# VHH binders against Transcription initiation factor IIB (tfb), part 1

Every score and structure here is a prediction.

Target 1, 335 residues: Transcription initiation factor IIB (tfb), of Methanocaldococcus jannaschii (q58192)
Amino acid sequence: SVDYNEPIIIKENGEIKVVKIGELIDKIIENSENIRREGILEIAKCKGIEVIAFNSNYKFKFMPVSEVSRHPVSEMFEIVVEGNKKVRVTRSHSVFTIRDNEVVPIRVDELKVGDILVLAKELPNIEEDIEIDKKFSKILGYIIAEGYYDDKKIVLSYDYNEKEFINETIDYFKSLNSDITIYSKDLNIQIEVKNKKIINLLKKLRVKNKRIPSIIFKSPYEIKKSFIDGIFNGKDAKVFVSKELAEDVIFLLLQIKENATINKKSINDIEVYEVRRITNIYTNRKLEKLINSDFIFLKIKEINKVEPTSGYAYDLTVPNAENFVAGFGGFVLHN
Positions, changes and structure headers below are counted from each chain's first letter, unless a header gives other numbers; antibody chains are not in Kabat numbers.
F stands for the ipSAE by ESMFold2-Fast; E and O both for that by ESMFold2, at different seeds; each is averaged over both directions (binder to target, target to binder). V2 = 0.75 x the mean of E and O + 0.25 x the DockQ between their complexes.
[cut] marks letters that were taken out.
Atom coordinates printed by the task and the answers are left out, and those that the model quotes come from them; centres of patches stay.

## First folded at step 1 (VHH)

Design H04
Fold by ESMFold2 at other seeds, look of step 5:
Structure H04 (fold): chain B 335 residues (1-335), chain A 121 residues (1-121)
Amino acid sequence: as target 1 above (335 residues)
Amino acid sequence: EVQVVESGGGLVQPGGSLRLSCAASGFTFSSGSYAMGWYRQAPGNQHERVAIITSGGSTNYPDSVKGRFTISRDNAKNTGYLQMNSLKSEDTAVYYCAKVRYSGSWYFDYWGQGTQVTVSS
């Protein structure tokens, strides 16, 4: 079972999004007419939701969820692996390791620091034809990461040194006949843009949520890449105040076959998440049998006892696959 | 720091021969704990081991190439070779030279871009 706050990428009603597993499952259980109880376990049937799971070819796909469950819990274990990817799970929950040249489940209470876990190297890159282009997607990424808008204007702030991206922003909105006002104070450049068509599009995409829109998760590779470049402002690392946005970005990076390291730190008593992109494969640790799999093999750095977020632990049933991807960094969890 | 350069690939007719070379630096094929190997990958296929030679000179080949391919090495030059005879269309792939370890399974590392072998009528 998994902690309430653990991120999971899902497909629901044609939309792809990252949600907290506890919020998802609590909603399903509370809206269900047919809750089955097995001891302390509450179980509900689930329809219309897909999660990411690996198949017999060791490739990740979206697969249907048949049941969800929760149970009371008093302790969780936080597993931290190389790259500071992490997940909180119960002691009896299973993750995946390598034994005798096979991918096998292993219980959390059997894990030791230094053990190898199987995580996602990449996620399914589902690409649908969409009506946004690379230039808009880059600007959209920057607006989500750094921007503000209201009914009348879009406001973007840049450091003075980011001249190329400032010029790209100005040129893009000029090409749309926008009214642009530029303010300069110290080393900060503020661009205000009046364009009603773009503001309406941002509202439609729910950009105020500061989350990656579903249309991006379903976009062609080149659109995803351009959006990521906008988020990172052309750099290899970005500091996020929003954990949820950082989690979204990690899953999107996996869709374009990139990986990242995560550094949680405190700046003036504010928790932030530094995500640093890795352009090469994360490790040269390879197994012949699994060289073409979607798996990466990472060593455990820490195993820590922690308190549950909600008093419950959560689980999903994925028929035939018996696994799903969740957690900060793409852990593979047994069900 | 590790550098590997594969060479000797090309276009050849079925039944032909090629000799691949692997020049390595930053590690030594002659180390007692390591083996050297050749792996190949065609588009849409998994990597396939085609030859391994241990530091002690023992060789291993899968059935798909046994009797047709011969791995060798020159310890003084830190260079490996793959002699490929009686080539078939199925041998078309990018060939990679790798440092190989065994620990319950074959682990391999490769750093080069590989060398393309194309067997076409």
Scores: ipSAE 0.000, ipTM 0.196, lowest interface PAE 19.5, mean pLDDT 84
Fold by ESMFold2, look of step 5:
Structure H04 (fold): chain B 335 residues (1-335), chain A 121 residues (1-121)
Amino acid sequence: as target 1 above (335 residues)
Amino acid sequence: EVQVVESGGGLVQPGGSLRLSCAASGFTFSSGSYAMGWYRQAPGNQHERVAIITSGGSTNYPDSVKGRFTISRDNAKNTGYLQMNSLKSEDTAVYYCAKVRYSGSWYFDYWGQGTQVTVSS
């Protein structure tokens, strides 16, 4: 079972989003008319939700969830692997390792530093026709990362050193006959843009939530790539104050076959998440099925005892697959 | 325009409590890649961060106020709060709320006049 705050990418009613597993499961249980109890375990049937799970070919797909569950816990274990990817799980929960060229479950209490775990190398790239082009998707990424809007205007904040992106933003909105006002104060530049058509589009995409919109998770590769480039402002690393947005970005990177290292920092006592992009992922496995798999195999760096976030641990059932992807960095978890 | 109004400051005895409010317009405090924060400035000093809250609810405090100050927000009212307990004379300052972001350094984007907090016997 898995800690409350662990991120999981889901498909619900045609929408793709990253949620906290505990928030999702608590909502389902609390809204269920029939809850089954097995000892300390609370179980509810689940409809209309898919998660990412691997099949017999070692490929990830969205697969339906049949049940969700929670139970009280007093301790959790945080597993940290190469690249500082991490997940918090119970002592008795199983993750996946590789033995004799076979992907097999292993209990958390049997793990040691240096053991190999199975994580996601890539995730399914769902591509639907969308009405958003590459130029807008790049600006959208920047607005979600650094901007905001109201009924009257869009406001984008920049460091003065971001001159190339500032000019690109100005040129884009000028091409749309937008009213643009620039404010400069010390090292900060603010650009105010009045364009009702774009504001209405931002409202439809719920950009005020500052999360990756579902339409981006369902977009063609080139749109996803442009959006990511907007988030990162053309750089290979970005510091996020929002853990939730960093988690979204990690899952989106996996959809475009990129990966990242994650570095949680305290800078002047403020917790931030530095995400650094990595392209061209390789595995050193020799069996063809493993070489062609959606898996990456990473060594455990740390195993730490930690306190549960909510006092509960959470799980879900994926019939036939018996696994799902969750955690900061895309861990494969047994169910 | 982006606007913020800080309120709730005043005179208080050492050991007392105050609750500051920050009403915002022109942006929403639930913001994604940046956070809402409180900072303060005493005469002759640089700005000091005293609290940050992210859109996910994570909070950060410097050691000087940890355990005494609590940041929160009400997204429905687009209002941030700073509960200040066990106040000390060193807490005397003008308090500002801000949009907080990081780009090689910490940036506090603020637009209000601040609210004066004075701790004296």
Scores: ipSAE 0.000, ipTM 0.347, lowest interface PAE 12.0, mean pLDDT 83

Design P10
Fold by ESMFold2, look of step 5:
Structure P10 (fold): chain B 335 residues (1-335), chain A 121 residues (1-121)
Amino acid sequence: as target 1 above (335 residues)
Amino acid sequence: QVQLVESGGGMVQPGGSLRLSCAASGFTFSSYGMSWVRRAPGKGPEWVSTISGSGYSTSYADSVKGRFTISRDNAKNTLYLQMNSLKPEDTALYYCARSRYSSGWYGMDVWGQGTQVTVSS
């Protein structure tokens, strides 16, 4: 089973989003008419939710969840792999490793530092017709990462030397006949935009939550890419104060076949997450049979005993696949 | 002048093999990801495969996984695509492209002229 706070990308009622597995499962159990118990497990039937799981061809797809479960726990183990990707799981839970060029389950209590784990190299890219264009998507990414808005205006702040992105922002909003005011001080530029239609769109997308909207997870590749370019302001690395936004970004990067390393830092007792884009995390492995899979193979750096977040551990049943993707960085977990 | 020149295309029967090459010049080849992209008659471009600057990381479109292998020789500034178990659906003009990013099709900023691959019985 996994810890309450572990991120999982789901599809629910046509929407794609990243949620905390514990929050999702607690909600399903609380709304269930009939909870089944098997020993210490509370189990509820689940309908209308899909998670990412691999099939017999080692390809990830969204697959239906039939049941969810939780049980009390007193300890969890945090597994940290190359690139500082991490997940918190119970001692008896199985993750996946490689033996004889096959992907096989292995229990957490059998793991040691240096062992190889299976993680996601890429995730399914669902593409729907979206009314948000490439230019807006880039600006939307920047608003989510750096911007501010209220009922009257959008405010974006730039370093003076970011002239190209500043001009793109101005040109975009001018094309929409927006009221634009530019303020400058000490080589910082602030662009203030008044446009009621855009502000209403930002509210509809719930941009104040500072999370990646579902329409981005469902968008065409070039929209996703443009949005990511906005988040990163054209750079290869970005520091996030929000762990949840960093988790969203990691899953979105996997949808566009990119990866990242994570560097957690503590600045004045605030944890921040530096995410650095890469095409692949280095491995010293040759696995001919698996080179065409959706998997990446990463060595365990640390295994740490930690306290559970909620007092419960959580799990999902994906009937024919018997696995799902969760955790900070896209771990493959057995169910 | 940045240049990419593809070669190695031709006609083959279904189930056959071809190896494409792309000669690069005018830039530090090993510093860029490289991609193969194809365009079937009357269709838009389709990303095929990408390889990192070092050559250690590769990725493939689902339609070609298990049949195509991308590789590079940084000493010779050459990108390759080994194409096995070819199908009529693989018929296309194949381009090599320099990726602005190590992955992702839309980061491609320099393209070759293309080499034609035709798979028919």
Scores: ipSAE 0.000, ipTM 0.095, lowest interface PAE 20.5, mean pLDDT 84
Fold by ESMFold2 at other seeds, look of step 5:
Structure P10 (fold): chain B 335 residues (1-335), chain A 121 residues (1-121)
Amino acid sequence: as target 1 above (335 residues)
Amino acid sequence: QVQLVESGGGMVQPGGSLRLSCAASGFTFSSYGMSWVRRAPGKGPEWVSTISGSGYSTSYADSVKGRFTISRDNAKNTLYLQMNSLKPEDTALYYCARSRYSSGWYGMDVWGQGTQVTVSS
């Protein structure tokens, strides 16, 4: 089982989003008419929710969840792998390793530093016909990462050296007949934009939550790529104050066949997450099934005993797959 | 012919410093991540550090963080490892490797012959 705060990408009611597994499962259990109990385990039937799981070809797909469960726990283990990807799981829970050219489960209490774990190299890219273009998607990414808006205006801040991006922003909003005011002070350029139509769109997309909107997770590759370029402002690394946004970004990167390393640090007593994009993904296995898989194989750096977030551990059942993807960085977890 | 040639190894006292170099040829250097890997006598290989093709991304094994610095000069097709505060445990044959990824030692497809670093009094 998995800790409350662990991120999981789901599909629910046509929406694709990253949620905390504990929040999802607690809600399902608390709203269920019929809770089955097996010892300390509380179990509820689940309809209308899909998670990402691998199939017999080692490819990830969205697959339906049949049941969710939770049980009390007094301890959790945080597994940290190369790239500082991490997940908190119970001692008896299984993750995946590789043995004899097969992907097989292994219990957390049998792991040691240096062991190899299976993580996601890429995730399914669902592409729907979306009426959002590349230019807006890039601006949207920048607004989510760096911007502010209210009922009256949008405010975007840039470093003075980012002339190309500044000009792109100005040109875009000018093409929409927007009221634009530019403020310059020292090392900072601020662009203030008044455009009621765009502000209403940002409200509809709930941009104030500073999360990746579902429409982006469902968009074509070029839209996803442009949005990511906006988040990163053309750079290969970005520092996030929001852990939730950093988690969203990791899952979106996997959808466009990129990956990332994570560096957690403290700036002025604020915990922040530096996410650094990487490309050129390679699996060094010889079996074609593994070479063509959606998996990356990463070495364990740390295994730490930690306290559960909620006093519960959480799990879900994916029929016929017996796995799902969760955790900061896309761990493959057995069920 | 793709080739990596390490240099700069030697004998040094504990607490000392060395700078390793790796000259690359036969491929577009800036298009590849590069790594340092070491092998102590009688032990298996240990990943030390990786740098992305652009040089913007670096990563380090916990055993060397704060003491070693990886860098590259894409104009000179050269990878570097600055090693400070050296310990006897750093004694190893140090390899330069071309990496497909910016982290870890998986996906390394071209290796040099190594340069010996010996930390002893």
Scores: ipSAE 0.000, ipTM 0.091, lowest interface PAE 25.0, mean pLDDT 84

## First folded at step 4 (VHH; from P10 with G53W Y56G S59Y)

Design PA14
Fold by ESMFold2, look of step 5:
Structure PA14 (fold): chain B 335 residues (1-335), chain A 121 residues (1-121)
Amino acid sequence: as target 1 above (335 residues)
Amino acid sequence: QVQLVESGGGMVQPGGSLRLSCAASGFTFSSYGMSWVRRAPGKGPEWVSTISWSGGSTYYADSVKGRFTISRDNAKNTLYLQMNSLKPEDTALYYCARSRYSSGWYGMDVWGQGTQVTVSS
């Protein structure tokens, strides 16, 4: 079972989004007319939700969830692997390891520092026929990471040394016949853009939520890549104040066959998350099935006892697959 | 030493008003945009309002628009937040933050220690 705050990417009513597993399951249970109870375990049937799970070919797919469950818990264990990816799970929960070239479940209470865990190397890149071009997707990434908009204008701010990105932004909006005003003072540049069509599109995409829109999670690879380039401003690393946005970005990176390391920092009691991109990831395995798999194999660095967020632990049932992807960094969890 | 010090927090009833202040020192205050950010118990930080270096541009979260007014006095190196029509949902620790940009929008690199605002019947 898994802690309340653990992120999980889901498909629901044609939309792809990252949610907290506890928030999802609590809502399903509270709205269910048929709650089954087995001791302290509460179970509800689930329809219309898919999660990511691996199949017999070691490939990740969206797969339907049949049931959700929760139970009270007094302890959780935080597993931290290479790259500071982490997940909070119960001691009796199973994750996956590799033995004799097979991916097999292993219980958390059997784990030791230095053991190898199976995580996601890449996630399904389901591509729908969505009308969004590379230039807009890159600007959208800039706006979500750095920008502001209201009913009248879009505002983007830059350091003076971001000259290429400043010029790219100006050129893009000039090509759309936008009303552009540029302010400068010392080392800072502010670009204000009036364009009603773009502002209406940002509202449709709910950009004010500062989350990755579903249309991006469903877009072609080149669109996802351009959006990510916008988030990172062409750099290898980005600091996020929003943990939720950092989690969204990690899942999107996995869809484009990238990965990341995570560095959490505290500034005056405000936690921030530095995400650093990693490309060209190798599997250090010779068996063709493992080389071609969607898995990465990472060593455990820490196993720490922690308090549960909500006093409950949560789980999903994925028929036949009996696994799902969740956690900060894309852990594979047994169900 | 770059420093931001918030003050003016306290307890008020719903519908009441408070004015927060943020004293800045150790940098050229008039060259930087400034923001207010709040953190409710058990929640992550929530952006509230931003003001450009001159005070010529102001921006607000939808949740506070029309009720809160950000302002600055560059001669006194002080940032203000006038909070009217306060709601219990406004209860939070309020931080003053310096933006790395003169526009004040995003890129916050210096934070104060915060001042507590509690709105309770």
Scores: ipSAE 0.012, ipTM 0.551, lowest interface PAE 8.8, mean pLDDT 86
Fold by ESMFold2 at other seeds, look of step 5:
Structure PA14 (fold): chain B 335 residues (1-335), chain A 121 residues (1-121)
Amino acid sequence: as target 1 above (335 residues)
Amino acid sequence: QVQLVESGGGMVQPGGSLRLSCAASGFTFSSYGMSWVRRAPGKGPEWVSTISWSGGSTYYADSVKGRFTISRDNAKNTLYLQMNSLKPEDTALYYCARSRYSSGWYGMDVWGQGTQVTVSS
């Protein structure tokens, strides 16, 4: 089973979002009228939720969840692989490794540092016809990462050295006949924009949540790419104070066939996450099925005993697939 | 030595009020935007409020808007957060942070140690 805080990308009622597996499962169990108990397991039926799982062709798809479960636990194991991707799982839980050119489950208590784990190289890129252009998607990413808005205005802040991005912002909102006010002091530029139509769009997208909106996870590749460029402000790395936003970004990067390394830092007991983009990820496997798979194969760097977040461990059932993608970096987990 | 020191935390009943202070030293306080960020047990940091370098613009998270008021005294190098109508969900460690920008997470480069606020009956 998997720790409460582990991120998982889901599809629910046509929306795609990243949630904490424990929050999802606790809510389903606590709202269910028909909880089944098998020893210490609490089990509930689940409808209308899909997770990402691989099929017999080693390709990831959204697949339905039939049941969710939780059970009490006193210890977890944190597995850290190359690139500092990580997941917390129980000792008896299985992850995936490769043996004799086949992807097979392996128990956590059988793992050693240096062993190979299977992670996601890419995720399904669902593309719907979306009324968001590339320029808006870039600004949307910047607003989520750095910006502010309310009923009257949008506020974006820049370093004076970011002239190209400042001009792009001004040009975009001028093209929409917006009321623009620019403030400057020392090395800081602040742009206030009044545009009721755009503000109403931000409200509909729930941008105040500071998470990647579902419409972005469902958008064409070029829209996803522009949104990511907005988050990173044209740079190859970004420091996130919000772990949840960093997790969203990792899953979105996988949808555009990119990946990332993670560097966790602590500033006055505040943990921050530096995410650095990587685009050239290739398997060194010679079997055609593995070369064409959605998998990347990464070595374990650390295995650490840790405390469970909630006192429970969580799992879900994906019929026929018996796996799902979760964890910081996109681990493939056995259900 | 650049430093931020928070004070004014404590235990209070629901509906009560507290005023947090943040004393700044080692830099030109009036040249920077300032923010309050909080961290509840078991949760990640949550942005609360930001004030521009002059105090002319203030910004709030929806969860605190109408209840909290950020202010600053540039002559005393001090940032304040007046917290009214406190709720149990406001329980957190509250941090003062210096910002390069007047809003958002970007450019928060100096943080204080935090002051604990506990709201319970």
Scores: ipSAE 0.158, ipTM 0.623, lowest interface PAE 5.7, mean pLDDT 87

## First folded at step 7 (VHH)

Design B04 (from PA14 with S31D S57K S103T)
Fold by ESMFold2 at other seeds, look of step 9:
Structure B04 (fold): chain B 335 residues (1-335), chain A 121 residues (1-121)
Amino acid sequence: as target 1 above (335 residues)
Amino acid sequence: QVQLVESGGGMVQPGGSLRLSCAASGFTFSDYGMSWVRRAPGKGPEWVSTISWSGGKTYYADSVKGRFTISRDNAKNTLYLQMNSLKPEDTALYYCARSRYSTGWYGMDVWGQGTQVTVSS
């Protein structure tokens, strides 16, 4: 079973989003008319939700969830692997490792530092026709990461030396007949844009929540890539104050076959997350099924006993796969 | 050494007012935008307000618009947050932060230790 705050990418009612597994399951259980109880375990049937799971070819797909469950716990274990990817799970829960060139489950209480775990190298890239073009997707990424908007205006700030992106931003909004005001001091530029149509679109996409909109998770590769370039401002690393946005970005990177390392720092109890993009993930496995898999194999750095976030641990039943992807960095968990 | 020190937190009743201060040292205060960020119990950080280097532009989260006023005194190297019509939902640890941009929005690279605000009867 998995801790309340662990991120999981889901498909629900045609929308793709990253949610906290505990929030999802608590809502399903609390709104269910018939809860099955087996000892301390609460179980509810689940329809209309898909999660990412691997199949017999070691490829990830969205797969239906049949049931959700929760049970009280007094302890959790945080597993940290190379790249500082992490997940919090119960001692009796299984994750996946490699033994004799096969992917097999292993219980958390049997793990030790130095053991190899299976994580996602890439995730399914769903591509639907969307109404957002490449130029807007880059600006949207920057707005989510660094921008501001209200009912009247959009505000973007730049360093002076970001001339190409500044010009792209100005040209884009000029092409839409926007009211543009540019403020500068020394080497800093601020662009204020008044455009009611774009502001209404940002509201529809709920951009103030500073999360990746579902339309981006469902977009063509080039749109996803452009959006990510906006988030990172053309660089290979970005510091996020929002853990949730960093988690969204990790899952989106996996959709475009990129990966990342995470460097967490606490400043006066505020955690910030440096996400550094990695485009080359290679394993030295000779078995062709593993070479062609959607898996990356990472060494455990730490195993720490921690307190449960909610006092409960959570689980999903994926009947055709008996696994699912969750956690900060894309862990593969047995169910 | 770059440093930000918040003060002015405390207990207040709903509907009350409180003024937070943030003393800056170790850098040219008037070159930087400044922000307030708060952290409610059990939640992640929430941006509250930002002010440009000169004080000429201010920005607010929707949850505090009309109730909170950010200001700065560049001669005293001090950032302020006037909080009026306080609600229990405003209970949080309030941090000041320096933006790496002189124009101010986000980009925060230096943080204070925070000052506690509790709104309760």
Scores: ipSAE 0.186, ipTM 0.668, lowest interface PAE 6.2, mean pLDDT 87
Fold by ESMFold2, look of step 7:
Structure B04 (fold): chain B 335 residues (1-335), chain A 121 residues (1-121)
Amino acid sequence: as target 1 above (335 residues)
Amino acid sequence: QVQLVESGGGMVQPGGSLRLSCAASGFTFSDYGMSWVRRAPGKGPEWVSTISWSGGKTYYADSVKGRFTISRDNAKNTLYLQMNSLKPEDTALYYCARSRYSTGWYGMDVWGQGTQVTVSS
């Protein structure tokens, strides 16, 4: 089973979002009229939720969840692989490794530093027609990463040396007949934009959550790519104080066939996450099924005993697949 | 050398008020925007409020709008947060942070040690 805070990308009622598995499952169990018990395990039926799982062709798809469960635990194990991707799981939980060119489950308590784990190289790229264009999607990414808005205005701040993006921002909002005010102090530029139509769109997209909106996870590749470029402000790396936004970004990168490494720092108990984009992912495997798979194969760097976040461990059932993607970086988990 | 020191935290009943202060030293306070960020036990950090370098612009998270007021006194190098109508969900360690930007996580480069606010009966 999996720790409370582990991210999982889900599809629910046509919306795609990243949630904490523990929040999701606690809510389902608390709202269930009938809970089945098997020893200390609490189990509830689940309908209307899909997760990402791989099929027999080693391709990831959204697949239905039939049941969710939780049980008390006193310990978890944090597995850290190359690129500092990580997941917290119980000792008896199975992840996937590769043996004799086949992807097979292996229990966490059988793992050693240096062993190979299977993670997501890419995720399904669902593309729906949407009303936002590339120019807005880039600005939207920057608003989510750095910006502010309220009922009256949008506020974006820049270092003075970000001249190209500053001009792109001004030109975009000017083309929409926006009321633009620019404030500067030494090396800082603040752009204040009044445009009621755009503010209403930001509200509809729930941009105040500082999370990637569902419409982006469902957008065409070029929109996703432009949005990511806005998050990163055209750079290869970005420091996030919000772990949740960093997790969203990593899942979105996987949808556009990119990947990332993570560098965690801590300042006064505030953790920050430097995410660095990687755009050329090569599988060093000879079998065509593995070369063409959605998998990346990464070595374990660390296995650490840790305490559970909530006192519970969580799991879900994906019929016909018996796997799902979760964790910071896209781990493939059995059951 | 560069320091931010928070004070004014404590225990208060629901509906009560507290005023937090943040004393700045080792840099030109009036050149920077300033923010409050809070971290509840077992949760990640949450941005609360930001004030521009001059004090002329203020920004608030929706969860605190109308209840909290950020202010600054540039002559005294001090940032303030007046917290009214406090709720149990406001319980957290409150940090002041120096920022070159109005909101967002980019550019918050100096953090204080935090002051604890506990709202309970």
Scores: ipSAE 0.090, ipTM 0.592, lowest interface PAE 6.8, mean pLDDT 87

